VHH binders against q96fz2. Designs and how they scored, part 129

Target 1, 269 residues: q96fz2
Amino acid sequence: CGRTSCHLPRDVLTRACAYQDRRGQQRLPEWRDPDKYCPSYNKSPQSNSPVLLSRLHFEKDADSSERIIAPMRWGLVPSWFKESDPSKLQFNTTNCRSDTVMEKRSFKVPLGKGRRCVVLADGFYEWQRCQGTNQRQPYFIYFPQIKTEKSGSIGAADSPENWEKVWDNWRLLTMAGIFDCWEPPEGGDVLYSYTIITVDSCKGLSDIHHRMPAILDGEEAVSKWLDFGEVSTQEALKLIHPTENITFHAVSSVVNNSRNNTPECLAPV
Below, E stands for the ipSAE of ESMFold2; O stands for the ipSAE of OpenDDE; V2 stands for 0.75 times the mean of E and O plus 0.25 times the DockQ between their complexes.

## First folded at step 8 (VHH)

Design B71 (framework vhh_8pnl_2; at its last look DockQ between E and O 0.01; V2 from the best seeds 0.00; counts 0 for: pae E 15.3 > 2, unsure alone 63.5 < 65, placed apart)
Fold by ESMFold2-Fast, scan of step 8:
Structure B71 (fold): chain B 269 residues (1-269), chain A 120 residues (1-120)
Amino acid sequence: as target 1 above (269 residues)
Amino acid sequence: QGQLVESGGGLVQPGGSLRLSCADAGFTFSDYDMAWYRQAPGKERELVARIYSGGSTNYADFVKGRFTISRDNAKSTLYLQMNSLKPEDTAMYYCARKYSYDSGHPLDYWGQGTRVTVSA
């Protein structure tokens, strides 16, 4: 996973993240740095994306089931990184393979601190190799959406007018992430950055690409992944596996260039 | 949107030197990791050298000590200084932007390549 769409306006995104805490109270996540949220149809690594994480990471004695939403840099910078410029990191941390997560210090250390997050997106993009050519076919991949008389799904023959309606009740893709906190040696604000855990693709996606993000399907999985105060690393890692509850459609090559940020990026072809 | 244009290839004798350049016409060059790859006929493309946005470098074992990768962010240009060239270095050389592992994402900003031939 190396490209997503997360274009919802902040208020719509916040409502889409409504949840119940451990006591059953309905809540909206509380924002940190909301002005750093930049909606886009075409988010690449090194840009900021919104993630959910436990309030307990910020407030001593907070209820670990309560959620914060915060923009974080895509591309994990380990807390132990000693250079002044995080771009000098000599390995790519856009993704973290599930099979080696406990072998890699960059990921094992933050996991041991409970630094689990849920990465939010409208969906993600993947590129299918076409046999016999160097051409690749991009696909937009997302949760199945509830169809109503007004909302509708993005699909074949959908008009632009229908897209306004689908976003009001869009079910956001929820991907398992690990984050870390890096304090610049020269001083300044703490940098929060994340990686998306990846797994082998499910049968339904195997013809598009052999890997997929670890998707947390449903509120029970999301809650357990976030709640590092009650759920151990070993228990949380049991949530990391392929899912078949996913859908997709082919999109145009407009999405290939990360500077293109228009609805055409995810429109069916 | 960025298109990468390689130049500087040519014919040299063993032991000679060449400097390859890769110009990125696109915005945000300084934010990306850049790499040089090469491909001999009938073989897979292989990584030669990588330079991170912050300036750190990594090299394939077969070029260590002979090649130097560098970048000029003000000119949006990537370089590969090749010294002590060997016949085995004969290949088409490509520059590329790199985003992610574990993705089918193409290296969208592959250049068209520049040819290096090392022969007596």
Scores: ipSAE 0.051, ipTM 0.455, lowest interface PAE 4.5, mean pLDDT 85
Fold by ESMFold2, look of step 9:
Structure B71 (fold): chain B 269 residues (1-269), chain A 120 residues (1-120)
Amino acid sequence: as target 1 above (269 residues)
Amino acid sequence: QGQLVESGGGLVQPGGSLRLSCADAGFTFSDYDMAWYRQAPGKERELVARIYSGGSTNYADFVKGRFTISRDNAKSTLYLQMNSLKPEDTAMYYCARKYSYDSGHPLDYWGQGTRVTVSA
């Protein structure tokens, strides 16, 4: 998993993240650094995307079930990294394999600090290698969506009225992530960055690609992954598995170029 | 989270050396990034050196190769070897267990400090 769509305006995205805290109180997540949110139909590594994390990461004695939403850099930069430019990392941290997460220092250490996050997207893209060719067919992969009278097709979201019909009730994809905090050697703001945990693909996706992001399906899974105050690393890792509750459709090659930020990127072909 | 206890401060002449220690009773000492900070009267607390859980280190510019931060995970102890001390190094030195290097993070934990005095 190396490309996502996360294009909703900030207020729509925030409403889609409504949740209950451990006491059953309905809440919206509180933003940190909202001006760093850069919505796009075509997000790639090194870009910022919103993640959910526990309020306890920011506030002493906070209720660990309360959520913060913040943009973070895709591609985890370990706290121990010494170079001034994160692109100088000698290894890929866009994804973290679930079967080796406790063997890799870049991921084990932040996990031990409770640095679990939920990576938000409309869905993700994956490229299927076609038999007997070097050509790849991109797909847009997302949670099944509940159809309503107001909703339209994904392809109809090219005007304000049609956009509202498709996206107002969109169920965001919720992927398990790990984040870390890095202070640049020359000074400046601390960089928050994340990796997406991957697992073997479910049967429904196996013809597209052999790996998929670890998807947290439902509020119980999301709450447990986020709540490092109450849920141990060992218990949290039990949430990391493939899901069959996923759907997809083929898209045009417009998405191949990460500079293309239009609804056409995710439109069905 | 355990208590941080600094030791090893004292009075020293310019050019002298001191070794500061910081004992952490926490079960997970090896998982934390650790740092030394200092504060002179009338000044803000400033970073001296940091050591990441993986062993990598970083130093403030004013250290200029004079100090060495290290850790012994088996003893849950952080060290600062200070050589070539100058009167400007006179300050209270604090051990910190860092959650994040973001300034003022609530989950950071601080020791009570140990005083270093360098008299000309």
Scores: ipSAE 0.000, ipTM 0.210, lowest interface PAE 15.3, mean pLDDT 85
Fold by OpenDDE, look of step 9:
Structure B71 (fold): chain B 269 residues (1-269), chain A 120 residues (1-120)
Amino acid sequence: as target 1 above (269 residues)
Amino acid sequence: QGQLVESGGGLVQPGGSLRLSCADAGFTFSDYDMAWYRQAPGKERELVARIYSGGSTNYADFVKGRFTISRDNAKSTLYLQMNSLKPEDTAMYYCARKYSYDSGHPLDYWGQGTRVTVSA
């Protein structure tokens, strides 16, 4: 996964992340560093994206089932990194393969500390190779959405009004991530950054791409992944597998340019 | 940025074998997905084989078990063992590594290539 969409306003995004804590109380996640959130239809590595994480990471005696939402840098910068510039990292940390997560120090160490997060997105993009050509067809991949009787097909949202309605009830994609905290050697603010765990693609997606993000489907999976106080690393890793509960449509080549940040990126062609 | 350097190409008879190597200098080699591509004269570049950082492999349909992609992480080297070579395998062979999807491609770093010629 090298491209996502996360364009919802903060208020809409917050509401979409409503949850129940372990006591059954309905809650909204609290924001940390909300000013770092930059909505975009075209999110690339090194950009900031919102993630969910346990409140226990910030408060010693906090209920570990409570959730915080925070923008973090896509591309994990390990805490042990000694260079002054994160861009000098010599290996790719955009993704973490599920099968080698425990073999890589950059991922194993933060995971062992319980630094699990849920990366939020409208969906993610993948490119299908066209047989016999160097051309690739991009696809937008996301959770199936509940068709409200009034909401025409995503394709029929020709009107801005209809589009807004679609996104007000949009089910966000929830991807399993690992984050770390890096302190710059020269001082400054602590950098929070994340990697997306990837797995082999499900059967439905296999013709498009061989790998997919580890998707946490449902509140239980999300809660267990986040709750590092009650759920061990071993148990959490059992949640990491391909899911068939996904849909996709072809999009235009507009998304190929990471500078393009318009609704055309995820619009069906 | 590290440099990929291909080697092992040459002239071989039909039915012969070659082993290509790709040395990766300056990168944490083990963290990258790697692939071999080839480009024949007048044809588009095409995927031959891919090996992921986890060790899994996939092959193009034309390979049909003739080629084996492998990697030595300790040596930061990618290999392509090519057996039962055919004239249609004549091409420039390139190694590539995965970095980002910015261009719409998962692989964005390429070597200079090594030439393979299969001729009687």
Scores: ipSAE 0.007, ipTM 0.247, lowest interface PAE 10.5, mean pLDDT 88
ESMFold2 (binder alone), look of step 9: mean pLDDT 77; pTM 0.776

Design B72 (framework vhh_8pnl_2)
Fold by ESMFold2-Fast, scan of step 8:
Structure B72 (fold): chain B 269 residues (1-269), chain A 120 residues (1-120)
Amino acid sequence: as target 1 above (269 residues)
Amino acid sequence: QGQLVESGGGLVQPGGSLRLSCADAGFTFSDYDMAWYRQAPGKERELVARIYSGGSTNYADFVKGRFTISRDNAKSTLYLQMNSLKPEDTAMYYCAKPYNWRSGEAFDIWGQGTRVTVSA
């Protein structure tokens, strides 16, 4: 996973993340650094994306089932990184393979500390290799959406008014991530950064690409992944597997340039 | 075969310099890790230098201190500055990028190559 869309306004995004804590209380996640959230149809590595994580990471006596939402840098910087500039990290940590997550120190250590997060997106983009051409076909990949007369469909949205209907009650894609906290050696704010765990593609996506993000399908999976106070690393890793509950459509090459940030990036061709 | 286009190779005397360029057509260049590989006749292909999308670099031991990999994201161009060239550097040089999964993918999109000959 190397490109996502996460364009919802902050208030809409927050409501889309409504959840129940362990006691059954309805809650909205509480924001950290909300000013760092930048909606975009075309998010690339190095940019910030909103993630969910347990409140217990920030408050020592917090209920581990309560959630914080925070922007984090895409591209995990390990806590032991000793250089002053994170961009000088020699390793690509945008994605973390599920089959080697317990072998790679950069991921094993934060995972052992319970630093699990859920990466939020409208969906993600993948580029399909096409026979007989060097052009690649991009696809937008997302959860199946519940259709109502009010919500419309993504394929029917051809004006700003119609796009508003598509995004009403949009079910956000929830991807399993690992984060770490890096303290600059020369001082300054702690940097929170994440990686997306990847798995083999499901049958439905195999014609597009051989890998996919580890998607947490439903609130039970999301809750167990986040709740590091009650769910062990070994138990949480059982949630990491391909999912078939996914849909997609081809999009135009407009998305290829990460500077393009318009609805055309995810519109069907 | 047309997506990545290398240029800048040629014949040079030992101790000379060359700068290779690789133009990437069609994709958002800044999102991809890029690499230079080389292959001498009868030898296996070998990694010369890699540059990550974030700008970090790795070099093969045999070119450290002599070669510099860089990128210009605005121009969608990858460079390899080669200094203090040796006869052992004689090879076809290939620009490479992964299809789309940066951290899990091999470099499998290749250019046509540009030939570097260092004549004693």
Scores: ipSAE 0.000, ipTM 0.102, lowest interface PAE 20.3, mean pLDDT 83

Design B73 (framework vhh_8pnl_2)
Fold by ESMFold2-Fast, scan of step 8:
Structure B73 (fold): chain B 269 residues (1-269), chain A 121 residues (1-121)
Amino acid sequence: as target 1 above (269 residues)
Amino acid sequence: QGQLVESGGGLVQPGGSLRLSCADAGFTFSDYDMAWYRQAPGKERELVARIYSGGSTNYADFVKGRFTISRDNAKSTLYLQMNSLKPEDTAMYYCAAPYRYTGSDYEYDYWGQGTRVTVSA
């Protein structure tokens, strides 16, 4: 997973993340650095994307089941990185393989600190390699959406009013991530950055791509992944596996250029 | 808690060799990337060599081919083998762990006290 869509306006995104804490209280996640959130239909590594993480990471006495939403840089910069410019990192940390996560220092150490996050997206893109041609077919991959009379469908959205209906009750894709905090050696703001854990693709996606993000399907999985105060690393890693609860459709080559940021990027062809 | 202690510095003639050691008994040595830095009088501290927890190494251009960094995780010891020493290598040499984890907070780089290397006729 190297391309996503996360285009919802901040207020719509926040409501889509409504949750219950450990005591059953209904909550919305509290924002950190909301001004750094940049909605886009076409998010690439090094851009900021919203993630959920436990409030306990920021407040020493917070209930670990309470959630913060914060934009973080896609592409984990390890805390030990010594250069002044994160783009000079020689390692590709866009994704983290589930099978080697406990063997790679860049991921093992923040994971041992409970630095688990849930990466939010409308969905993600993958490019299917078609034999006999140099062209790849892009697909938009996302959770099955529960149809209501208000939600509409992507394929039927011909006007701005119809597009609003598609996104009103959209179920966001929730991907397991690991984040780290990097302090620039020369001073400046702490950089929060994340990686997406990847697993072998499920049977339903095997014809599109051989890998997929580790998707946390439902609030129980999301809560356990985030709650580093009550859920150990060993228990949390049991949540990391392929899922069949996904759907997809082919999209146009417009998405290929990461500078394109329009609804056409995810519209069915 | 824990401490890094450098040793092995001394006076040597140009073309000579020295082996620096950095010992630690107090933190999880094998989980950290370790580095050697140096600081000559009137200059800023500069990276000499780094060894990652997985064993791969990186060297500053001015020492490449002459210095070798290595580690012994069982002994919690970091080494710097210095060959073909030049007067320009004269400096205080420091052992560093780039960042350590303690609880939920990152700590700044952990430095040793340094060991002095002098290269002169």
Scores: ipSAE 0.000, ipTM 0.139, lowest interface PAE 14.1, mean pLDDT 82

Design B74 (framework vhh_8pnl_2)
Fold by ESMFold2-Fast, scan of step 8:
Structure B74 (fold): chain B 269 residues (1-269), chain A 120 residues (1-120)
Amino acid sequence: as target 1 above (269 residues)
Amino acid sequence: QGQLVESGGGLVQPGGSLRLSCADAGFTFSDYDMAWYRQAPGKERELVARIYSGGSTNYADFVKGRFTISRDNAKSTLYLQMNSLKPEDTAMYYCAKAYRDYSSTGLDYWGQGTRVTVSA
């Protein structure tokens, strides 16, 4: 996974993340650094994306089932990185393979600290190899959506007006992530950055691409991944596997250029 | 961005051989899958060969039996041994850290390239 859409305005995104805490109380996640959230139809690595994480990461004795939402840099910068400029990191940490996550120092260390997060997106993009050509076909991949009077699944024939309505009740894609905190050696703000865990593709996506992000399907999986105060690393990693509950449609090559940030990026062709 | 440095390219006659090297200045070389890509003038980059962190290899059909990819984790260096070179092998050859099976749309790390010219 190397490209997502996360375009919802902050207030709409926040409502889409409504959840129940351990006591069954309805809650909205509390924001940190909301001004750093930048909506886009075409998010690439090194940009900021919103993630959910446990309130316990920030407040001693907080209820570990309560959630914070914060923008984090896509591309994990390990806490041990010694250079002053994180852009000088010598290797790509956009994704983290599930099969080697406990073998890679960059990921094993933050996992041991409970630094699990849920990466939020409208959906993600993948490029299908087309036999006999160098061209690749991009697809937008997302959770199946529940159709309502006002909103519905994305259709090729839908008007721009109908597209605006679908987002009011959109079910956000929830991907398992690992984050770390890097302190600039010369001082300055702590940098929070994340990687998306990847798994083998499910049967439904195998014709598009051989890998997929580890998707946390439903509130039980999301809450267990986030709750590092009650759920051990070993137990949380059992949530990391391919899932079949996913839908997709082909999109135009407009999405190929990460500078393009319009609804056309995810519109069906 | 200067992390991967290719060398070993040059001018060679058809049927000749070259060995390309790619030095990785990073300190996690052994953890990455590595690949060689090439780009001929006016064409897109195409995968030539890939070697996984575990040592298994994949080759494009057009180089099978002629090229051999290998790695030396102690030296953080990737190699491509090219035998029986043909004029159609003429291209810029790029080293990449291959975290994914596709690269044209991803943020794989690339070297600056080394030029291979095969002509009579």
Scores: ipSAE 0.000, ipTM 0.116, lowest interface PAE 18.3, mean pLDDT 82

Design B75 (framework vhh_8pnl_2)
Fold by ESMFold2-Fast, scan of step 8:
Structure B75 (fold): chain B 269 residues (1-269), chain A 120 residues (1-120)
Amino acid sequence: as target 1 above (269 residues)
Amino acid sequence: QGQLVESGGGLVQPGGSLRLSCADAGFTFSDYDMAWYRQAPGKERELVARIYSGGSTNYADFVKGRFTISRDNAKSTLYLQMNSLKPEDTAMYYCAKPWKYSGTEPFDSWGQGTRVTVSA
């Protein structure tokens, strides 16, 4: 997973993340650095994406079941990185393999610190290899959506009015992530950055790509992954596995260029 | 719940040097970012230097070029080498696992401190 869509306006995204804390109280996640959130149909590594994480990471006495939503840089910069420019990191931390996460120091250390987050997206893109050519077919991959006449569907929404209805009640893709905090050696703001945990693809996606993000399907899984105050690393890792509860459709090559940021990027072909 | 124990403080003349040590009785030293803070009488506790679990360092402007933070993960010990000491460096020095960067602990872990006095 190297490309996502996360285009919802901040208020719509916030409402899509409504949740219950441990006491059963209905809440919306509180924003941190909301000005850094940039909606896009075509998000690549090194850009910022919104993630959910426990309020306890920021407030000493916070209830660990309460959630913050914050933009973080895609591409984990380890806390021990000693150069002044994070883009000079020589190894790719866009994704973290589930089978070696406890062996790689860059991921094991923040995971041991409880730095688990849920990466939010409309969905993600993958490119299917086409036999006999160097061309690849892109696909948009996302949770099955509840279909009603008012909400519509991506395939059925062919006008601006219908497109707005699709996104009003969109079920966001919730991917398991690990984040870290890096302080620039020369001083400045702390950089929060994340990686997406990946697993072997499910049967439904195996013809598109051999890997998929670790998807947290439902509020129970999301809550347990985020709650580092009550859920140990060992217990949280039991949530990391392939899921079949996903759908997809082919999209145009417009998405190939990460500079293209239009609804056409995820529209069915 | 490991206890941090500082040592190495003392009285020195301006321009002198001291090496502070902090022993972590806990079991997870190598997994944590570690820091040195100081507090002069009647002032707030302030960050002096930080060292990340991987060895990268960050220093307050008022000690750059004079102080060096280091760690020995095998000994679970944090160090602060202080050179060219000034009267303004007089303070109680504390070893800490800073909460905002230390992960699972909901509060800073602090040592009892070690006193540094710089005077003629």
Scores: ipSAE 0.000, ipTM 0.118, lowest interface PAE 18.4, mean pLDDT 82

Design B76 (framework vhh_8pnl_2)
Fold by ESMFold2-Fast, scan of step 8:
Structure B76 (fold): chain B 269 residues (1-269), chain A 121 residues (1-121)
Amino acid sequence: as target 1 above (269 residues)
Amino acid sequence: QGQLVESGGGLVQPGGSLRLSCADAGFTFSDYDMAWYRQAPGKERELVARIYSGGSTNYADFVKGRFTISRDNAKSTLYLQMNSLKPEDTAMYYCAKGPYRYSGSTPLDYWGQGTRVTVSA
């Protein structure tokens, strides 16, 4: 997973993340650095994306089931990185393979500190190799959406006016991530950055691509992944596996250029 | 009025047992998290136990080891087995349905009308 869409306005995104804490209290996640959130239909590595993480990371004695939402840089910068410019990191940390996560120091150390997050997106893009040509077909991949009388469907042959309504009740894709905190050697603000854990593709996606992000399907999985105060690393890693509960549709080549940031990037062809 | 109907409440002596049931006449029961809440006179409604759509359970500290939540997806029914009941367990017990597994914006919570549990000598 190297390209996502996360275009919802901040207020819509926040409501889409409504949850219940351990006490059964209905809550919205509290924002940190909301000004750094930049909605886009075409997010690439090194850009900021919103993630959910436990409030306990920021407040001593906080309820570990309460959630913060914060923009973080896509591409994990390890806490031990000594250069002044994170873009000079020689290793690609956009994704973290599930099978080697406990073997790589860059991921094992933050994971041991409970630095688990849930990466939010409308969905992600993958490029299918086309037989008989060297061209690739892009697909937009996302959770199945609830159809209601009032909501449109992004995959349906509905009028363009109905597509605008689909986002009001959109089920965000929730991907398992690991984050770290890097303190610039020359001083300045702490940089929060993340990687997306990847697994083998499910049967439904195998014809598109051989890998997929580790998707946390439903509130039980999301809660356990985030709650590092109650759920150990070993138990949390049991949540990391391929998921069949996804859907997709082909999109135009407009998405290929990461500079293109329009609704056409995820519209069905 | 609503789709959730609780039953099984009653009067019981301290140390006794009761089994509460909640029947859901709605659809997609298996895709919803289900919970039991209670409200004692003069107190706020509090979570007693939750069972997620995936089957995992969560219990309030004051009932751990005494109460067991379970569900029967084929019958669209939620249960709460209450053992070693204490006077402090006296309350109206409410069945709650939600959040929906596939909710995109705001999870919807459905509530039953409640069933009364009285633990008294």
Scores: ipSAE 0.000, ipTM 0.366, lowest interface PAE 13.6, mean pLDDT 85

